# VHH binders against o13800: the designs that were tried, part 19

Target 1, 230 residues: o13800
Amino acid sequence: MNQVTQFSGNSANLMLYWILKSYYSRFDRIMWIDTLGTFNPAALPLPCLEKTMLVRSFDAQGLKDAVDELESNLKSSEDQAYALCIDSFSNPIGLLMAQGNISFAHAFMMTLGRKCRILTRKFRLAVYLSTSLVYIKQLHLSKPALGNSWPFCLDHSYILEDQQHNKCLVHCNQSRKDLLGCSQLFLLLKGSFTHEYLTIDFYNGTPVSVSSKLHVSPSLYHSSTLNSPS
Below, E stands for the ipSAE of ESMFold2; O stands for the ipSAE of OpenDDE; V2 stands for 0.75 times the mean of E and O plus 0.25 times the DockQ between their complexes.

## First folded at step 9 (VHH; framework vhh_sonelokimab_d1)

Design w1 (at its last look DockQ between E and O 0.58; V2 from the best seeds 0.56)
Fold by ESMFold2, look of step 9:
Structure w1 (fold): chain B 230 residues (1-230), chain A 123 residues (1-123)
Amino acid sequence: as target 1 above (230 residues)
Amino acid sequence: DVQLVESGGGLVQPGGSLRLSCAASGRTFSSYAVGWFRQAPGKEREFIGAITSRGSTEYYALSEYGRFTISRDNSKNTLYLQMNSLRPEDTAVYYCAARYGSRATFYEDYDYWGQGTLVTVSS
């Protein structure tokens, strides 16, 4: 909550659906910006859909206009909790860059990212967005798109690594909190993420403490404390 | 000013489909963002969807699970609402609305409104 979180990779949209499926009851309203035309309403529960506004935007200006409309809603209803999901953020920025004015596209991207960060601090807003990965052949690895300046707009960044046996490892490569290097394992079942154990609290942006121990204490009918062992 | 006339309403069985049209006359339609709203008996008017003046961005309330699709044809000065998998709860008067400028809004901040067309979903 009150944070900008990025998920990068081919399955990043599944993470956005998992976020909403897990946390929609904590939000009063949700905006989903679909820049790819791939939004799947069957991936979300009915109560989640009923509080969701879908924006289908095929260019960078439409993405900005949607964020500006969200800002207007936030100002008029400051007591409401909002989630903003953008799938994907990188696509409309990439299209803007392809129009040839790369310096303008970079400024547009950074202005919009700063806007999102400011809104998460000023209002009850969580922002979750997806970006593509860029493969770097010389290093034999993939990194999030959008260059070296973009991460300064983010509180947390995760890279999704698809694995054998329908698994996906979600690895934190950037955190303004104590999540750097933390990972979450998801199982892919029928196009949806599930988990056996949660290691990251994606709502608060914190590690999940695992502590389970049945402490045997005196019951109301048990007098062991009266005869405590020496 | 711009005049808006809805058409295509009527009686349809549950599970059916209906396509509403909104013909615009007067000033240049391409200068307006446009949207659809509905009002059921005894309920407040609710937002359905909107589309920017250039048609590049669409807004939807997803209470209907993406069953409704908004579109526009600026060469014909017409706004459309495709409604699928209709339910009795979709029974309402459907209004189109136009707002000068490129930006659509979820609010009823639209300058021009049609008279409405009745959609009844009943067997």
Scores: ipSAE 0.548, ipTM 0.797, lowest interface PAE 1.3, mean pLDDT 84
Fold by OpenDDE, look of step 9:
Structure w1 (fold): chain B 230 residues (1-230), chain A 123 residues (1-123)
Amino acid sequence: as target 1 above (230 residues)
Amino acid sequence: DVQLVESGGGLVQPGGSLRLSCAASGRTFSSYAVGWFRQAPGKEREFIGAITSRGSTEYYALSEYGRFTISRDNSKNTLYLQMNSLRPEDTAVYYCAARYGSRATFYEDYDYWGQGTLVTVSS
């Protein structure tokens, strides 16, 4: 549970919805930080929504404020299990970078990332992040946004739409529209010698089982639109 | 000290819209996070929404998300609540609250409260 997990790609937000739909009963409180204006309550069951706090953050400072508020809540209710979803983490940071505040942006994301990790160590907290992918033309590869130092703040990171290298690719045997109806997701691991598919425990971010079942027909999501806000 | 005065309440039909305002006294409005609460007869006060002092973050009760929108104008020392698609169950006294500092909260840990404005949704 006490993990920081990142999903990168166009379908990353759907992973967050899937996680909550699947595991909301394990959390006493859920905070959803929406930085994109695309949160869709209709995608989640009512019992999940009843324990969900929605935050709209429009910039990096807003994101910080929201996380600080979460910290306050955690301190006041240490016995409660919390989930934090940030959709997306990269958007506010990207905005800072676009404004020319590169050094500040780097410092900010590392500080906030570290804070999230610390909170997951101290409290019953799981953190789930969505981020964008960045295509590097010179290398002909995609990687998660936010640079090379960012992974040090993460326990797990999954790329959902890596068409070139498929280092850590999540698959679903249903369409994107039906993703919330999935009972499990599979991770295709590049370079796997024994098994091609790994079932992920999204609650803990750890592998549950490795499978080579022939009946599994995972689909790769190549294009996506974010959920429309309700 | 900050004085808060709500206005804009009244009678509205189901499906209608209202815009509530909360006027704050003083010149330090921008130093306060502000929020909206409501209390229906015989029920506990419930959180609706809040906004940080800078307006860079908004908090919402999901039950009202999509129908209610919170905003602030620091130049006018005013907090707003736009309410759309009103329902009879939205009938309540609506309260404005202020909390010193940049951060808002989902809970009733606010320093100052208005007297409230009544909203009645009825056919």
Scores: ipSAE 0.766, ipTM 0.905, lowest interface PAE 0.4, mean pLDDT 81
ESMFold2 (binder alone), look of step 9: mean pLDDT 77; pTM 0.808
ESMFold2, look of step 11: ipSAE 0.530; ipTM 0.785
ESMFold2 (binder alone), look of step 11: mean pLDDT 79; pTM 0.819
OpenDDE, look of step 11: ipSAE 0.570; ipTM 0.824

Design w2 (at its last look DockQ between E and O 0.54; V2 from the best seeds 0.55)
Fold by OpenDDE, look of step 9:
Structure w2 (fold): chain B 230 residues (1-230), chain A 123 residues (1-123)
Amino acid sequence: as target 1 above (230 residues)
Amino acid sequence: DVQLVESGGGLVQPGGSLRLSCAASGRTFSSYAVGWFRQAPGKEREFIGAITSRGSTEYYALSEYGRFTISRDNSKNTLYLQMNSLRPEDTAVYYCAAKYGSRARFYEDYDYWGQGTLVTVSS
């Protein structure tokens, strides 16, 4: 539970929805930080929504403020289990970078990332992040946004739509709309000698089992649009 | 001290829209996070939404998300609540609240409260 998990790709927000839909009963409070204005409450069950606070953050400072508020709540209710979803973490940081504030953006994301990790160690808090992928033309590589240092702030990171390397792909046999109905998702692991598919416990961010089932035919989402607000 | 005065309440039909305003006294409005609450007859006061002092972060109760929008104009010392697609269950006294500091709260620990404005949604 007390981990920072990142999903990268166009369907990353669907993973966040899936996690909440599947595990909301394990959390007493949920904070969803929407940086894109695309949160879809209709995608979540009412009991989940009842314990969810929606935050719209429009910039990096806004994101910081939201996390600071979360910290305050955690301190006030240390016995409660919290989930933090940030969709997306990369958007406000990217905005800073686009404005030419590269060094500041880097420092900011590292600081905030570290804060998230610290909070997950101190409190009953799980953090789930969505980020974009960046394609590097020179290397013909796709990687999660936010640079090479960012992974040090994470416990888990999954790439959902990596067509180039297939490093860590999440697969689902259902359509995008049906993803919320999934009871289990499989992660394709590059370089697997025995089994290519791993079942992930999204609550803990840890592997549950390696799949040897031949009937598993996962599909990769190649393109998706973010949900529109209801 | 900050004085808060709500306005814009009234009678509206289901499906209608209403915009509430909260005027704050003083020159320090930009130093306060502000929010909206409501209380229906026989019910407890409930959080609707809040916005940080800088306006870069908004908080919402999900039950009102998509229908209600909170905004502020620091130049006018005013907080707004745009309410769309109103329902009879939205009938309540709506309160404006302020808390010193940049961060908004989504619980009732605000320092200052208005007297409230009544919104009635009825056919």
Scores: ipSAE 0.665, ipTM 0.856, lowest interface PAE 0.5, mean pLDDT 80
Fold by ESMFold2, look of step 9:
Structure w2 (fold): chain B 230 residues (1-230), chain A 123 residues (1-123)
Amino acid sequence: as target 1 above (230 residues)
Amino acid sequence: DVQLVESGGGLVQPGGSLRLSCAASGRTFSSYAVGWFRQAPGKEREFIGAITSRGSTEYYALSEYGRFTISRDNSKNTLYLQMNSLRPEDTAVYYCAAKYGSRARFYEDYDYWGQGTLVTVSS
């Protein structure tokens, strides 16, 4: 809540559905911006759909317009909790960049990202974004799209890695809180994410059950002493 | 000023389809975001969907997703609502509305309203 969270990877949209399936009762209103035309209402419970506004837009101006309209709604309903899901954020920005004015596209992206961050601080708003991964052949590494400045607009960033046996590992590569390096394992069953154990509270942006008992300091020179849990 | 006139309502069986039209008169139709609302007897007015002045972005209340599609044709000064898989609960007077500006509005008062067209879904 009150945070901007990014999910990057091929299954990032499934993470957005999982977020809403898990937390829709905590939000009064939901806006879903579909920039790819792939929104699947069957992935969400009916009570979630009943509080969701779908925005279909395939260009960056439409994305900005939807955020501006959300801002207007937030100003008139300051006591309501909102979720904004954008699937995907990177596609319309990438189209702007392809038009050849990369400086304009970068400025547009950063202005919109800063707007989202300001709104999450001023209002009861959670923002969840999906973005693509870009494979960098020279480094044998995939990283989130949108370049090096974009992460300054984010509170948390997760990279989704598809694994064998219908598993997906969600790894936090950036966090304003204590999530850096934390992971959540999901199982892909019938096109949806499920989990056996929850390790990350994606609503609050914190590890589940943060405890001093997880901190272990072995004594190298004291075979009979107890370690302090902290 | 803009004047809005809805048409295409009527009686239809459950599971049927209707296409509503909203004809706009005025030199500024392309400067307005437009939307569809409905009001069932004894109930409050309900937002259905809206579309930006240039038609590039559509908004939908998701309870009707997949059944209702909004569109506009600025060359004909016309707003459309395609309704499929109709149910008795869809019985209402359907209104088109216009708000000055390029952005679509939802949950907001609009400046101009049509008189409405009645849709009755009855077996």
Scores: ipSAE 0.440, ipTM 0.760, lowest interface PAE 2.0, mean pLDDT 84
ESMFold2 (binder alone), look of step 9: mean pLDDT 78; pTM 0.814

Design w3 (at its last look DockQ between E and O 0.63; V2 from the best seeds 0.65)
Fold by OpenDDE, look of step 9:
Structure w3 (fold): chain B 230 residues (1-230), chain A 123 residues (1-123)
Amino acid sequence: as target 1 above (230 residues)
Amino acid sequence: DVQLVESGGGLVQPGGSLRLSCAASGRTFSSYAVGWFRQAPGKEREFIGAITSRGSTEYYALSEYGRFTISRDNSKNTLYLQMNSLRPEDTAVYYCAARYGSRALYYEDYDYWGQGTLVTVSS
């Protein structure tokens, strides 16, 4: 539970919904930070929504403020289990970078990332992040947005739509629209010698089982569209 | 000290819209996070939404998300609540609240409260 997990790719948004739909009962409170304006409450069950605070953050400072608010809440209710979803973490940072504030953006994301990590160690908190992918033309590969140092702030990171270097690729047998109906998602692990598909516990961010028996026919999501706001 | 005065409440039919305003006294409105709460008869006060001092973050109770929108105009020292698609269950006294600082709080322990404005949704 006490982990920072990142999903990168166009389907990252849906992964966050899936996590909440599947595990909302394990959390007493949920904070969803929407930086893209694409939150869709219809994708979540009512009992989940009842314990969810929606936060709209329009910039990096807004994101920081929201996390600070979460920290305050955690301190006030240490016995409660919290989930933090940030969709997306990279958007407000990207905005800073686009404005020419590269050094500040880097410092900001590292500071905030570290804060999230610290909070997951101190409190009953799980943090789930979505980020974009960046294609590097010179290298012909995709990587999660944000710098090379960012992974140090993470416990888990999954790339959902990398066709070329697929370090950790999540697969689903259902269409993108039907992802919320999935009971399990499978991760294709690059370099697997025995089994290529691993079931991930998204609550804990850990492998649950390696399935050779399920004969999963994984499909990769290629849609660039995010959920529309309600 | 900050004084808060709500206005805009009244009787509205189901499906109707209403815009509430909260006027704050003083010149330091921009230093306060502000929010909306409501209390129906016989029920506890519940959080609707809040906005940080800079306006860069908004908080919403999801039960009202999509129907209710919070906004602020620091130049006018005013907080707004746009309510659309009103339902009978939205009938309540609506309160404005303020807290010093950049962060909005979705608790009831705000520093300052208005007297409230009554909204009645009835056919």
Scores: ipSAE 0.710, ipTM 0.877, lowest interface PAE 0.4, mean pLDDT 80
Fold by ESMFold2, look of step 9:
Structure w3 (fold): chain B 230 residues (1-230), chain A 123 residues (1-123)
Amino acid sequence: as target 1 above (230 residues)
Amino acid sequence: DVQLVESGGGLVQPGGSLRLSCAASGRTFSSYAVGWFRQAPGKEREFIGAITSRGSTEYYALSEYGRFTISRDNSKNTLYLQMNSLRPEDTAVYYCAARYGSRALYYEDYDYWGQGTLVTVSS
């Protein structure tokens, strides 16, 4: 909540669906910006869809216009909790860059990212967005798209690493909190992410506490363990 | 200023499809965001979807957007609503509406309305 969170990778949209499946009851309204035309309403529960405004937009100006619409709604409904999901943020920005004026596209991107961050500060708003990965040949690794300045607009950034079939590791590569280096394992089952144990609270942007893990796994205690004397 | 006239309503079987049209007349249709609304008997008017004046951004409030698709053709001054997999619960009067400028979502800001076209979905 009150944070801008990025997921980068081929399965990033599945994270956005998982986020909403997990947390939709904590939001009064949801805006989903679909810049790829690939939104799948069957991936979400009906109660989630009933509070969701779907935006289909295929260029950067349309993305900005949708955020402007959200800002107006936030100002008129300050007591409501909102989620904004953008799938993907990188596609319309990349198309704008391909039009040849890279400096304009970069400024547009940073202005929009700063607006999203300001809105999460001013209102009860969580922003989750997806971006693509870019392969860096000299380093033999992939990193989130949009260059070195973009991360300054983010509270958390996660890279999705697709593993052998049916596994995806979600690794925090940047955090303005204590999440750097934390990871979450997901299993891809029937087209959806699931988990055995949750290690990251993606709503609060915090590691899952030891107490929460004990409640999830009550069989962790054995009769042979010594009790505290106090 | 713009005048709107809906057409294409009627009786359709459950599971069927229907395409509504909204013909716009008057100047500067391309300067308006346009949307579809519906009102079932005894219910409040419900936002279905809208498309911006540029035609590049679409908004949908329905739980299953794949059933309904909104589009516009500024060269023909026409707004469309494609409705598929219709259910009896979709029975309503369907309205097209227009508002000046780039914003599309606040229904109180829609100044121009068509007369409505009735869609009845029944066996």
Scores: ipSAE 0.595, ipTM 0.823, lowest interface PAE 1.1, mean pLDDT 84
ESMFold2 (binder alone), look of step 9: mean pLDDT 78; pTM 0.814

Design w4 (at its last look DockQ between E and O 0.75; V2 from the best seeds 0.62)
Fold by ESMFold2, look of step 9:
Structure w4 (fold): chain B 230 residues (1-230), chain A 122 residues (1-122)
Amino acid sequence: as target 1 above (230 residues)
Amino acid sequence: DVQLVESGGGLVQPGGSLRLSCAASGRTFSSYAVGWFRQAPGKEREFIGAITSRGSTEYYALSEYGRFTISRDNSKNTLYLQMNSLRPEDTAVYYCAATRSGALWYEDYDYWGQGTLVTVSS
């Protein structure tokens, strides 16, 4: 709550659905920004859908317009708790960069990210967003998209690693609290994440009990800041 | 200062389609975000969807599960709602609304139409 949290990886949207399935009762309103056209309402329970506004965003300006709309809604109901889910944040930014004015695209991205963080501090708002992973062939590792400046807009960042036997390891590569190096294991069952126990409270952004010292090998995700070679 | 008039309502069988129109009069229609609401008999008015002044971002309540599409044509000062796969529960008076600075999900719109009745019955 009151934080900006990123999930990076091929299964990041499943994490967003899991977040809402787990915590929708803690929010009065939910905004889901779908930039990929892949939103699946069957993945969420009806009570969650009834408090959710779906935003179809066609470009980066549309993403900004949606965040401005969220701000208008927050100002109209200051005592209500909101969740914002963005799936994905990286897609419309990547399209903006492809239009050729990379300096403008980076400034746009950072302005929007700072806006989201400011809103989480001013209002009862939790922001959860997804980004792509970028594979760096020379280093044989993957890192979150959007470059080295983007993480300054985040309170927590998680990298999703798909594993054998329908498992996904979600590990924290950045935290403004004591989550760095913590991990959560999910099981993939019929297209949805489930778990046997929680090690991370994704609502509060804190470890569950004293198990916050569960250390995932983070070296692959902390080693490179290089831009794509094109 | 905008006056809004809905049209295109009527009787349709389940599974059918309708396209509602909302004609706007007044200055600067293109500067307003516009939305659709509906009110079934005995129920509260509910948000259906909205579209920004640019027309680039669409907002939808998920209770209708994606059967409705909102669009606008600023050159004709007209807002549209395409409704497909209609069901008897869609029977309601449909309203369009416009605002420059209100929250789109709430009924915080500056201007409202008088409504058009849609009846879905076998």
Scores: ipSAE 0.495, ipTM 0.779, lowest interface PAE 1.6, mean pLDDT 84
Fold by OpenDDE, look of step 9:
Structure w4 (fold): chain B 230 residues (1-230), chain A 122 residues (1-122)
Amino acid sequence: as target 1 above (230 residues)
Amino acid sequence: DVQLVESGGGLVQPGGSLRLSCAASGRTFSSYAVGWFRQAPGKEREFIGAITSRGSTEYYALSEYGRFTISRDNSKNTLYLQMNSLRPEDTAVYYCAATRSGALWYEDYDYWGQGTLVTVSS
């Protein structure tokens, strides 16, 4: 807890669902900010939904308002553990940029990001973000959409699906259905010289183990029964 | 002060739809976040959803998400609740509320309507 974790790529939202499905019992309240209009309550168990407030945010200001509301709640209930999921953080920022407000968008992003970090330090709050990837033609690289300074607002950042150019590409060997039904995720790091597998503590957003040889059978990647949440 | 008046309640069959309206008095409607609550007999008042003053953010109780939609028209000083796929357990008095503070907590709402009864029954 008390981490800001970002997932980038097409499977980023599934990671958010997975986190909540696996760890919702550790949170007293959950806020899900949906900027895409794609939230699927059927992906979460009923006890999780009962703890979850859904927020529809239609622009950057809306996102800010939602986070401000969360801050208010945190101040009122400091003893409660909160999870914040933002799906996606990059969408409203991208909208600002598309409108030509690039400098404002950047400032807005950094301010809001910093606020999230501050809140995770002051309160029992975990923040999970999804973001898009952007392809940089000149560099033949994909990176998270929010620029080079954005990582300074994060504790952890993972690129889940980069189909183009990566020195280190994170892959999930589980299907989308399997991901939603698992309590443990094994990630294959493509391009790694030292480690092939990464296990993430999604509750804290931190790596649990990185190894080229894990006591993990490849069959576990396809077995939801072995990784089902208790 | 803001006066709120709900309308649109009535009897509807299971699976039916109903649209509630909340008319606000005065010229300050656009300065308030507004929300919907309901209270069934013998139960506590529960949050359904809310919308910020500018309409850029909506809050929903997930139990009603997908079936209920909140919207507002500031030009008409009106808040709406579209209810689809109604169930007998949706039977309650539905209340409109307004706040200048946070929109998530019952205690934060300063103004309330008298409520409108919705009965879902075959």
Scores: ipSAE 0.647, ipTM 0.849, lowest interface PAE 0.5, mean pLDDT 81
ESMFold2 (binder alone), look of step 9: mean pLDDT 77; pTM 0.811

Design w5 (at its last look DockQ between E and O 0.57; V2 from the best seeds 0.62)
Fold by OpenDDE, look of step 9:
Structure w5 (fold): chain B 230 residues (1-230), chain A 123 residues (1-123)
Amino acid sequence: as target 1 above (230 residues)
Amino acid sequence: DVQLVESGGGLVQPGGSLRLSCAASGRTFSSYAVGWFRQAPGKEREFIGAITSRGSSEYYALSEYGRFTISRDNSKNTLYLQMNSLRPEDTAVYYCAARYGSRAIFYEDYDYWGQGTLVTVSS
């Protein structure tokens, strides 16, 4: 539970919805920080919504304030299990960078990332992040948007739409529209010698099982649109 | 001290819209996170929404998300609540609250409260 997990790609927000739909009963409180204006409450069951706090953050300061508020809540209710979803973490940082505040943006994301990790170590907190992918033309590689130092703030990171190298792809045997109805997701690991698919425990961010079941027909999501805002 | 005065309440038909205002006294409105609560007869006060001092974040109860929108104008020292698609169950006294500092909160631990304005949704 006490993990910081990142999903990168166009379908990353759907992973967040899937996680909550699947594991909301394990959390006493949920905070969803929406930085994209695309949160869709209709995608989640009512019992999940009843324990969810929604924050719309329009910039990095808003994101920081929301996380600080979460910290306050955690301190006041240490016995409660919390989930934090940030959709997306990269958007506010990207905005800072676009404004020319590169150094500040880097410092900000590292500080906030570290804070999230500290909170997951101190409290019953799971943090789930969505981020964008950046394509590097010179290397013909896609990577998460937040740079090389960012992974040090993460326990787990998954690339959902790596069309170049397929390093870590999440697959679903259903369409994107039906993703919330999935009972499990499979991760295709590049370079696997024994098994093709890894089932991920999204609650803990750890592998549950490895299988090569022939009946599994995962679909790769090549393009996606974010959920429409409510 | 900050004084808060709500206005805009009244009688409205189901499906109707209403815009509430909260006027704050003083010149330090921008130093306060502000929010809306409501209390129906015989029920507990419930959070509706809040906005940080700088307006960099908005907080919402999901039950009202999509129908209710919170906004603020620091130049006018005013907080707004736009309510659309009103329902009879929205009938309540609506309260404005302020908390010193940039952060909004989802519970009633605010520093200042208005007297409230009554909203009645009835056919």
Scores: ipSAE 0.742, ipTM 0.893, lowest interface PAE 0.4, mean pLDDT 81
Fold by ESMFold2, look of step 9:
Structure w5 (fold): chain B 230 residues (1-230), chain A 123 residues (1-123)
Amino acid sequence: as target 1 above (230 residues)
Amino acid sequence: DVQLVESGGGLVQPGGSLRLSCAASGRTFSSYAVGWFRQAPGKEREFIGAITSRGSSEYYALSEYGRFTISRDNSKNTLYLQMNSLRPEDTAVYYCAARYGSRAIFYEDYDYWGQGTLVTVSS
């Protein structure tokens, strides 16, 4: 809540659906911006759909116009909680960059990203967005798209790594809170993400602390723990 | 001001289709966001969908997504609503509306309204 969160990877849209399925009752209104034409209403429960405005955006200006519409709604309804989902943010920005005026496209992107951050500070708004990964051959790794300046617009960034046996690891690559290096494992079942245990609170942007209570006294605790004895 | 005139309403059987048109005159249609609303007997006016002045985005209330499609043709100053798989609960007066700017959802933000066209879905 009150944060801008990015999910990067081929399964990022499944994460957006999981977010809404898990948290829609905490929001009064939802805006879903679909820039890929792939929105699947069957992935969400009917009560979630009933509070969702679908926006189909066909270019970067359409994406900006939708955010401006959200801003107007927020100003009119400051006591209501909103979620904004953008699937994907990277596609229309990438198309704008490909049109040749890269300096303009970067400025457009950064202005829009900063606006999203400001809106989450000013209003009861959570922003969740998806981006693609870019493979860097010289480094033999994939990183989120949109270049080195884009992460400054984000509170949290997660990279999704599809794994064998219908698993997806969601790894925090960047956090303005205590999430860097944290991971959530999802299982892909019937086209949706599920989990055995939740390790990250994606609504608050915090780790879910595992607390164990032993039936016996912990007289054997040793300084092998991360914060002990120092 | 801009004058908006809806057409294409009428009686249709359940499961049928209708295409509503909204002709605009007076001012440059392409400078306005345009949308469709409906009002069933005894109910408040309901947003159906809208399209931005440049056509860069389409907005839809999700409960009707997939059955209704909004479009515009700025060369003909016309807004369209294609309605498929009609049900008796779609019976309402359908209004087109226009406004300057980016807001597209709230009916009190629209400056210009048509008189409405009645759609009745009944066997």
Scores: ipSAE 0.538, ipTM 0.783, lowest interface PAE 1.4, mean pLDDT 83
ESMFold2 (binder alone), look of step 9: mean pLDDT 81; pTM 0.834

